# Designs tried in a protein design chat: VH-VL binders against p78833. Part 3

Target 1, 198 residues: p78833
Amino acid sequence: MSFPASTHVYIAKIIGKKGEGDKILDLLSKVNEHVLKSEPFTKTYYFARDAKNPDYIFGLELYDSKEVLENSHKTSNPFLAFANYLTSTHAPLAEPLQLLNFKVVDGHLDKDNLGPDAKDYVLYTEYTGDSATLKQQLTVNPKADTSLIIHSLDDPSLYAVVTRYSKSGIEPGPAEISGATSVSQQVIYSGVGFLNRP

## First folded at step 27 (VH-VL)

Design DK1
Fold by ESMFold2, look of step 30:
Structure DK1 (fold): chain C 198 residues (1-198), chain A 119 residues (1-119), chain B 113 residues (1-113)
Amino acid sequence: as target 1 above (198 residues)
Amino acid sequence: QVQLQQWGAGLLKPSETLSLTCAVYGGSFSGYYWSWIRQPPGKGLEWIGEIYHRGSTNYNPSLKSRVTISVETSKNQFSLKLSSVTAADTAVYYCARGDKLWGDYFDYWGRGTLVTVSS
Amino acid sequence: DIEMTQSPDSLAVSLGERATINCRSSQSVLYSSNNKNYLAWYQQNPGQPPKLLIYWASTRESGVPDRFSGSGSGTDFTLTISSLQAEDVAVYYCQQYYDWPLTFGQGTKVEIK
């Protein structure tokens, strides 16, 4: 489960105002249709709702390179329609859009190619601390259906981990790392997107 | 220094429920997986199951229908119940701490409790 | 389930000699991209709980003497005691943590010849 060194990871945090989650996901569904048809360079395009607030949308996106993300994905008509809605005078967001850039350190996205499911337990955790310590202590969990370790391209002290279990009743919390702080978010697959291309 | 203290009834009759408790001292309870592991006399080790401090469990499929592991976080304790015991459940039962990240391997163990199931 | 098979079941070794214990898994426990083997070794002295010796196949737990070493990859693993001491008389277990359920080998008893 090696990733090419050029693999570019986007974490999207889309904080919608009350009632906006469905519209945001509807537009993302249109982008996903285009991604499946026309973007073989988009390897993961996965959207989920925050477990506590359904209008907060989490995105996990993997591209073959930053170049194809910037020059092909973000210039597509469905993406521009989505982006124009988010920045429109309707003002659907409660907070400015956050797009976080990462590279893959290690892991896998869909161990047995089962596909994402709304019943999956999915945890996204950000760790801030000493980079060498985090790199040593953050290890892949082969028992998980997703176990992805990523390192920020903008902040050397920031790592993140995505963990997904498809079996119900499994709800591991975030690992505790000595000398690091962490923030965790549970998310629920929205029905929009994919982990591995079908 | 982390210490695991375990207790419970050591002599049972067939069909009774085994009940053991493990208390954690000298370290954090939160952020860890906690396991029960048993060893029949003169035999090897069998992993029974684990619990995360928030209550999520994973059980050995061979025992799943009879096992309940629970946690009392306010007391830094976790417990094992094994229902409908038979002589085959006679073993030393250990509680153990799983590694911090994923509970992969066990760095601290209780002293063990011999549970005998008689006729 | 990943079955763990140890050999031999029992081993008699003279003081100061090398003891070698083998462990084989029914499936690979190597995550190839990080080159980590999800395997641990334990020592159990008579009347005592198991004690962690080795994790990640070859990493010694703190306080474990240098005479203990682990090697191997994939499906075949070895625990070596380079110079057996009297206190090393014990049963040794391998354990995989690649997949659920977590499983142990049947044990290898090491004795002084």
Scores: ipSAE 0.478, ipTM 0.826, lowest interface PAE 3.0, mean pLDDT 91
Fold by OpenDDE, look of step 30:
Structure DK1 (fold): chain C 198 residues (1-198), chain A 119 residues (1-119), chain B 113 residues (1-113)
Amino acid sequence: as target 1 above (198 residues)
Amino acid sequence: QVQLQQWGAGLLKPSETLSLTCAVYGGSFSGYYWSWIRQPPGKGLEWIGEIYHRGSTNYNPSLKSRVTISVETSKNQFSLKLSSVTAADTAVYYCARGDKLWGDYFDYWGRGTLVTVSS
Amino acid sequence: DIEMTQSPDSLAVSLGERATINCRSSQSVLYSSNNKNYLAWYQQNPGQPPKLLIYWASTRESGVPDRFSGSGSGTDFTLTISSLQAEDVAVYYCQQYYDWPLTFGQGTKVEIK
């Protein structure tokens, strides 16, 4: 699978207060409906829950360009409603919203077109270290239906890898890279969004 | 209107390090990819590498081991270093801005800097 | 790497006549998801940097005369100057930005016959 150079990867880390996870996902579901109907430029719009915290929502988004993210997706009414909720006086967030910008290094998403599932094992790992070393050492897993390597546009020392095994029960660990630190998060599909358009 | 101004030493000896800087005026530095491209005399264009305004880089594999591109956001500047130069590195070096949609076609260019490597 | 090959290497055309430059990529630069071709064309005059003419294969950059047009899709692209003017004498380059590394064609020199 090849990604155009303009492809923009957006990682969302949304940590709600206790019980807010469902509301967040409900709103994201509305955004997703709009994405499916009106945003052909959105390649991936996938949301999952942290395996340990149901109020921690993880988002993987891919867009044809950063321009369409900023000037189309973020200007949509469903998105604005969602954004307004997150920043409302209700204060639904337990921690500050994290929105991370990445570029694709290599990999594939849902190569067998099986679609997301709650039984999937999905691992998100962030690597921090020497850029040249990480570029060289991080490799795509051909056995995984999803194996995506991305480089941060916000921090040149930051890379991330998304690994997914569809309904297989396989639980891969993160690759160890000499000279780099890593932080992994297991996430579970929330029922909201897609890895590739259906 | 966006303007790119570039400067640096134009004469080097073999094994020295090429160093060029490009400054951006009249437009936003943030949100774009900034590239270095070179052109040997009478030859075509070769992309060297790019840097995002926040510092992430992509390099041409043919030059990766010798190239470093950096950014100084406070000055709206980005720089190129090319180590261990040889005569093959003699070229006009251009800085350029990525496309309007944050892609990698180049709508604004510097005037170029001739760098000659000779003994 | 995606190799870009232009043809011809040089072209002599009479004033007012049509000039046609071809560019071929070693693999498709069409993205199926957005149906866009990641292909640009440049004009370069002696002693000057390249000037953007066309992007997305067929979109003309602001300020570029109407006589310049880009066409094609996938692996085969064409830059057309409908009526060659004296100021159009230059070297023209195609460039793909679909994948890294970014690559250019070898250039086509356009002259007046």
Scores: ipSAE 0.000, ipTM 0.527, lowest interface PAE 12.1, mean pLDDT 92

## First folded at step 30 (VH-VL)

Design F1
Fold by ESMFold2, look of step 30:
Structure F1 (fold): chain C 198 residues (1-198), chain A 119 residues (1-119), chain B 113 residues (1-113)
Amino acid sequence: as target 1 above (198 residues)
Amino acid sequence: QVQLQQWGAGLLKPSETLSLTCAVYGGSFSGYYWSWIRQPPGKGLEWIGYIYHRGSTNYNPSLKSRVTISVETSKNQFSLKLSSVTAADTAVYYCARGDKLWGDYFDYWGRGTLVTVSS
Amino acid sequence: DIEMTQSPDSLAVSLGERATINCRSSQSVLYSSNNKNYLAWYQQNPGQPPKLLIYWASTRESGVPDRFSGSGSGTDFTLTISSLQAEDVAVYYCQQYYDWPLTFGQGTKVEIK
């Protein structure tokens, strides 16, 4: 499916202290319930754990626009409860919250509408380098169940790619690009959220 | 210029294991997908599978129960093992570099090794 | 599997004349959002490995002469040699890379008439 030009992509990196991952996901589950019921403008709301540290939470979120993210999603009661927990005196985060803003370059989120599954192999890769080179070289993989290319709204040198395979035994990743720095993170679907609205 | 040099035994008996090695010269080994492709005499090409330099693999389903592709990164080499060979496995075997981000098509090829399965 | 079928199996063309090779896929290899066809063409001279000619259906690999061109979309593709030269006597293969496993056509042999 094509993406409207106004589509706003949010990558959330929520680095919880030891033992905090479950509580963070519990609160996000309540936000997800509200998203499904009340936010038709939220097209993707997907949360996963880092494959090596289950208290590190990865979020992939797509909104019809930045305006609905800021003025409608972030003002909802379940979101405010979640945000208040993250900034509370309990201090559940090991590192400051990272919220990255992107636009869609190309791709698809859930080929064949299989839905996300904990057995999926999911890789998030950031590329930093010459923007024209990255734009030319980053290409969709039609073989993947997710193949999404996004470009930072705040840093022209930053692109990211999300790749997901529902087939077990495949551990795919895009190749490194000469002249670019890349950082990859494998994540595992948490059971909270969705790729395409049900 | 990138060169792929391949070697291995060219004559096998049925039920033996085919073993071929490919070494990469004149270019980067890291950051690429490396494939094996075979061609029976007088026939077309069949993709066997690939390996990414870090070790992840993907195999043609028709062969995957018998195929292992592995890397020796310190030597810039990758290899093919095909178990339980039969006459149907007689072919020229090529190693190849996958092009671009996903290794989807092949810009450099080895010279090929004819493997004959006797009996 | 996406099956790739080439026609003709063999083609005889006079030097300097046009050669046309067809490739048909059992399923579309077009990715709709970028409008790219995930298809390549190879040339294989006698006793040599295949050589990449064309990728993305119509993009010529560096160093490939202008007389080689690719066209088509979806399921139907054509490789054209606009003016056949002696060194173009070879077998030509199409290959899809839209889905796994990667698959090739059965080949088209081009000879001088």
Scores: ipSAE 0.521, ipTM 0.838, lowest interface PAE 2.7, mean pLDDT 91
Fold by ESMFold2, fold request of step 33:
Structure F1 (fold): chain C 198 residues (1-198), chain A 119 residues (1-119), chain B 113 residues (1-113)
Amino acid sequence: as target 1 above (198 residues)
Amino acid sequence: QVQLQQWGAGLLKPSETLSLTCAVYGGSFSGYYWSWIRQPPGKGLEWIGYIYHRGSTNYNPSLKSRVTISVETSKNQFSLKLSSVTAADTAVYYCARGDKLWGDYFDYWGRGTLVTVSS
Amino acid sequence: DIEMTQSPDSLAVSLGERATINCRSSQSVLYSSNNKNYLAWYQQNPGQPPKLLIYWASTRESGVPDRFSGSGSGTDFTLTISSLQAEDVAVYYCQQYYDWPLTFGQGTKVEIK
């Protein structure tokens, strides 16, 4: 497994008010239908709920380039309907939308190409620290069904790791790194989206 | 200067439960995977399983039904229990620190505890 | 499970001469996108716990003498001791960490001829 150098990674953090998660995912499901039909440049479009709060939505998105994300994906009618809901007078978000830009460092998304499942254990971990140290110490775990290492395009001190296991009873995430801080978020696949295009 | 010190009963009868403890000194307990590995006399090494300091475990399928690895973070200790032992479980048992991000290989080892299961 | 097979089971080498130990895995332990081999080597002196020598197939652990080197890729790996010393009398093990369960080779005993 390799990724083209132009691959653009989007991490979406969508903090919905109580009761808003279902509607947010319904709109994202319509965007996903458009992505599958019309966006061969969208290689990953995966949405999950935070394990502790089902109204908090996590997105992992991979595009062939930042240009197709900005000029094609974000201009589509289903995306605009989603975006218009988020900024509507209904005010469905508890916090401002976070859209984080990354590039791929190393890894894989769906070993054995079995697809995401709500039973998967999925952990998203952010590391902040010395970039050279993080680059040296972050390694791929071939045992995981997803092991993706990404580096922020806007903050050189920020790396993230996505870890997913489909096997029951396996929950290890990446260890702490000396000299760096980390924060982890467990998420549960929502039924909306995909890791590898079918 | 990480040191692993291990202890537990060295002589068991069939059907008893093996119980070993490993304490970590001179380094961080947090942020690491901790493993048990065994070696029957005159034979090779077998990975039993590991535990992350926060409690997540993974066990060798060959032993999974009989193995429990636990952590006591307040004491920087982790332990092994192996139930329903037989003579085939006679081995030197080692605790070890998993190195790097995923606990993949072992850079520090305890001195070993010989556990003999009587025939 | 990835099975690890070492050869020979036992090796007698004169002091100062070269010792070569082979390790074969039943499946590739190479992660092709970064070209890393998920393989380690250990030394176990008599009555002692194993000691890490090599990881990533060819990277020496800190404090390991230059006479120890690892090579190979995919399914076939070699540990070489370029000039055997008395303290190198030990059993040597390879270990894969590509997949669970973590598995070791059966060991190769190195002795002085």
Scores: ipSAE 0.533, ipTM 0.841, lowest interface PAE 2.4, mean pLDDT 91
Fold by ESMFold2, fold request of step 33:
Structure F1 (fold): chain C 198 residues (1-198), chain A 119 residues (1-119), chain B 113 residues (1-113)
Amino acid sequence: as target 1 above (198 residues)
Amino acid sequence: QVQLQQWGAGLLKPSETLSLTCAVYGGSFSGYYWSWIRQPPGKGLEWIGYIYHRGSTNYNPSLKSRVTISVETSKNQFSLKLSSVTAADTAVYYCARGDKLWGDYFDYWGRGTLVTVSS
Amino acid sequence: DIEMTQSPDSLAVSLGERATINCRSSQSVLYSSNNKNYLAWYQQNPGQPPKLLIYWASTRESGVPDRFSGSGSGTDFTLTISSLQAEDVAVYYCQQYYDWPLTFGQGTKVEIK
């Protein structure tokens, strides 16, 4: 359940206009096929829809390093097709693409290696506050199927947590950390991608 | 200074439903897990289950078929119902607040309510 | 379920002497990547609810006297009261929070000899 120190995490926030979610996911599905066949350095490539708006796409991506992300993943034909669609004159996004860079602090992605499911309860929470306080107080939950703690590479005050339960009825809320603010997003697995390589 | 105050009927006949309520004062209800824990006279502690302030629950499998925990967030309250009681359910029942992130250990406890089930 | 077993069941100690309570879990409660043990200790004085003493196996809750300390890792844990005081007469419980259901040890009663 450890991650190499070079592990690079992307959190993707893809805010599609009304009706765009399916096309965005279709293009990501083609990228995922390439990832599975040709990118052993991509350890997680997981896409979900926002629970309240199905055209808002959330991505969790783990790479062996930033270098392979930049030089291998982002240069692939399926990725270029996806990126070209998002920046096309069709203008499918309601907001600019957000790609947030993180390192892993602690945790695990798929405890029993059973794969993600659309019935999973998944919560993504961002915490902003004193870095030392957040590092001390944010703790892995071994009971969750996913419990991942990540720290922003661009903003030292920003941490995020991904929590996933495969059992119905468990709906974790974001713990309130004194001296920190938080925002949370429930997401639903889209059928595109994976948490651990099959 | 967080305080938990609990109440409910303390004497039951077999097959009745135990019902207890816990109110939270002097602190936030939101963002926490809230648990019920019981202690038969002269015996140890048994975790019954929890509820998160938004309503999600998890119950001890030993009691799961008979337990319901519910929350009334507008009143900072949560409640325990245990159906089909027997003399084996005689215990002091505590409500408790879980710790900050996952609520897995209990930093504030109610005073306890003795519930006796006649035989 | 992770079973928690304490020893001894009862312990008599003179005032000012050391009391030692052991707790063993049926499975490791250590999350190895962060080296944290998901274990807590509670004190229950007569007629009172339990009170949290220690979490993460060795971290003292605020306001708990320095004479209380926790140690151990994996499956074997110890609560130590370095110099027993009259107010320390209580039953002490360990509790794991590594897996569901949350479970407690059967308790160790500490009395003045």
Scores: ipSAE 0.433, ipTM 0.804, lowest interface PAE 3.0, mean pLDDT 91
Fold by OpenDDE, fold request of step 33:
Structure F1 (fold): chain C 198 residues (1-198), chain A 119 residues (1-119), chain B 113 residues (1-113)
Amino acid sequence: as target 1 above (198 residues)
Amino acid sequence: QVQLQQWGAGLLKPSETLSLTCAVYGGSFSGYYWSWIRQPPGKGLEWIGYIYHRGSTNYNPSLKSRVTISVETSKNQFSLKLSSVTAADTAVYYCARGDKLWGDYFDYWGRGTLVTVSS
Amino acid sequence: DIEMTQSPDSLAVSLGERATINCRSSQSVLYSSNNKNYLAWYQQNPGQPPKLLIYWASTRESGVPDRFSGSGSGTDFTLTISSLQAEDVAVYYCQQYYDWPLTFGQGTKVEIK
């Protein structure tokens, strides 16, 4: 595996209120600045918009460990400010955050170090089914610059795959697994965050 | 058993557009990648492109500018259009089913359609 | 593009004897993390479409006789017919699916000596 076993994958699903996507991203941008400056343990901090709903923000975050996520990133002032502005006001910008914990199973992320691009199609697919079956059947797509298979730490029946074909115009289709259900979300880079450290 | 049946015009003049259709029987259309592959007489195989049942496509760069693959899910059919044909496009064209992962290899094939381009 | 080169172009083998077909890729089709080779083999009879024989370099497709086997890794692969049968007379193709576009070898014609 290309990723240390301690690598923690954090998936953030932010359902913004209508028209609030930009504000959310502005807040995330501030957090990102802090991450770049002060969080070397954050390897990926990538945010994208849902292709159908610009106020729905998708976050892909990779940390050296769950510990640094919980005790460093989430305790940072920029993050706390973000969280407070997002959900802790009388007029929240978004619904309560959906935060999912994953570990890396296999794959690669931005293998050519091309960075995020709004022209690229990124597909996030969640698979629900028999854990052993999913583990066996899900396979990395080496043709994609990003093909990351992750397993939920919260639900053993849940896997996810992140796929991107960079600079090709190819819209990734989801891999299909017999006996499993899948839900896909196509997202587009928002301009906030990074896949690999710049 | 899954069966792919394909049809279309087998004789074209240069500059015309090749048009073939493939229909899928005996299996699920959904969840698969569907490809077109061609084989010039006495030659090897060339992958043309695929379409996912939901419409996403990928084409061979060598043919991308001239190729359009479309899908009609309600009919379990997908089609190939190749514009501006020349003699070099003379081949047996096959539709094929890719795997459920990424459409990488092909387990079911149509019988093929010979398309001849001649003046 | 990943170029696939087969050798030989044609092969004549006596009935019951071993047939060996080689396939070389211009680039490795091995993914290091999962140690899988993104390589398939096909058999094509005259007037018929190709038939999938092997995928992941060594996994036989359902219904394929045991006499067919695939081996190799990285850039060099081999299809072996342990005991050639009359019905095995065909053209065989390797195919990589490690990178776009998908590409095939030029084919190897197997005949009875």
Scores: ipSAE 0.682, ipTM 0.887, lowest interface PAE 0.9, mean pLDDT 94

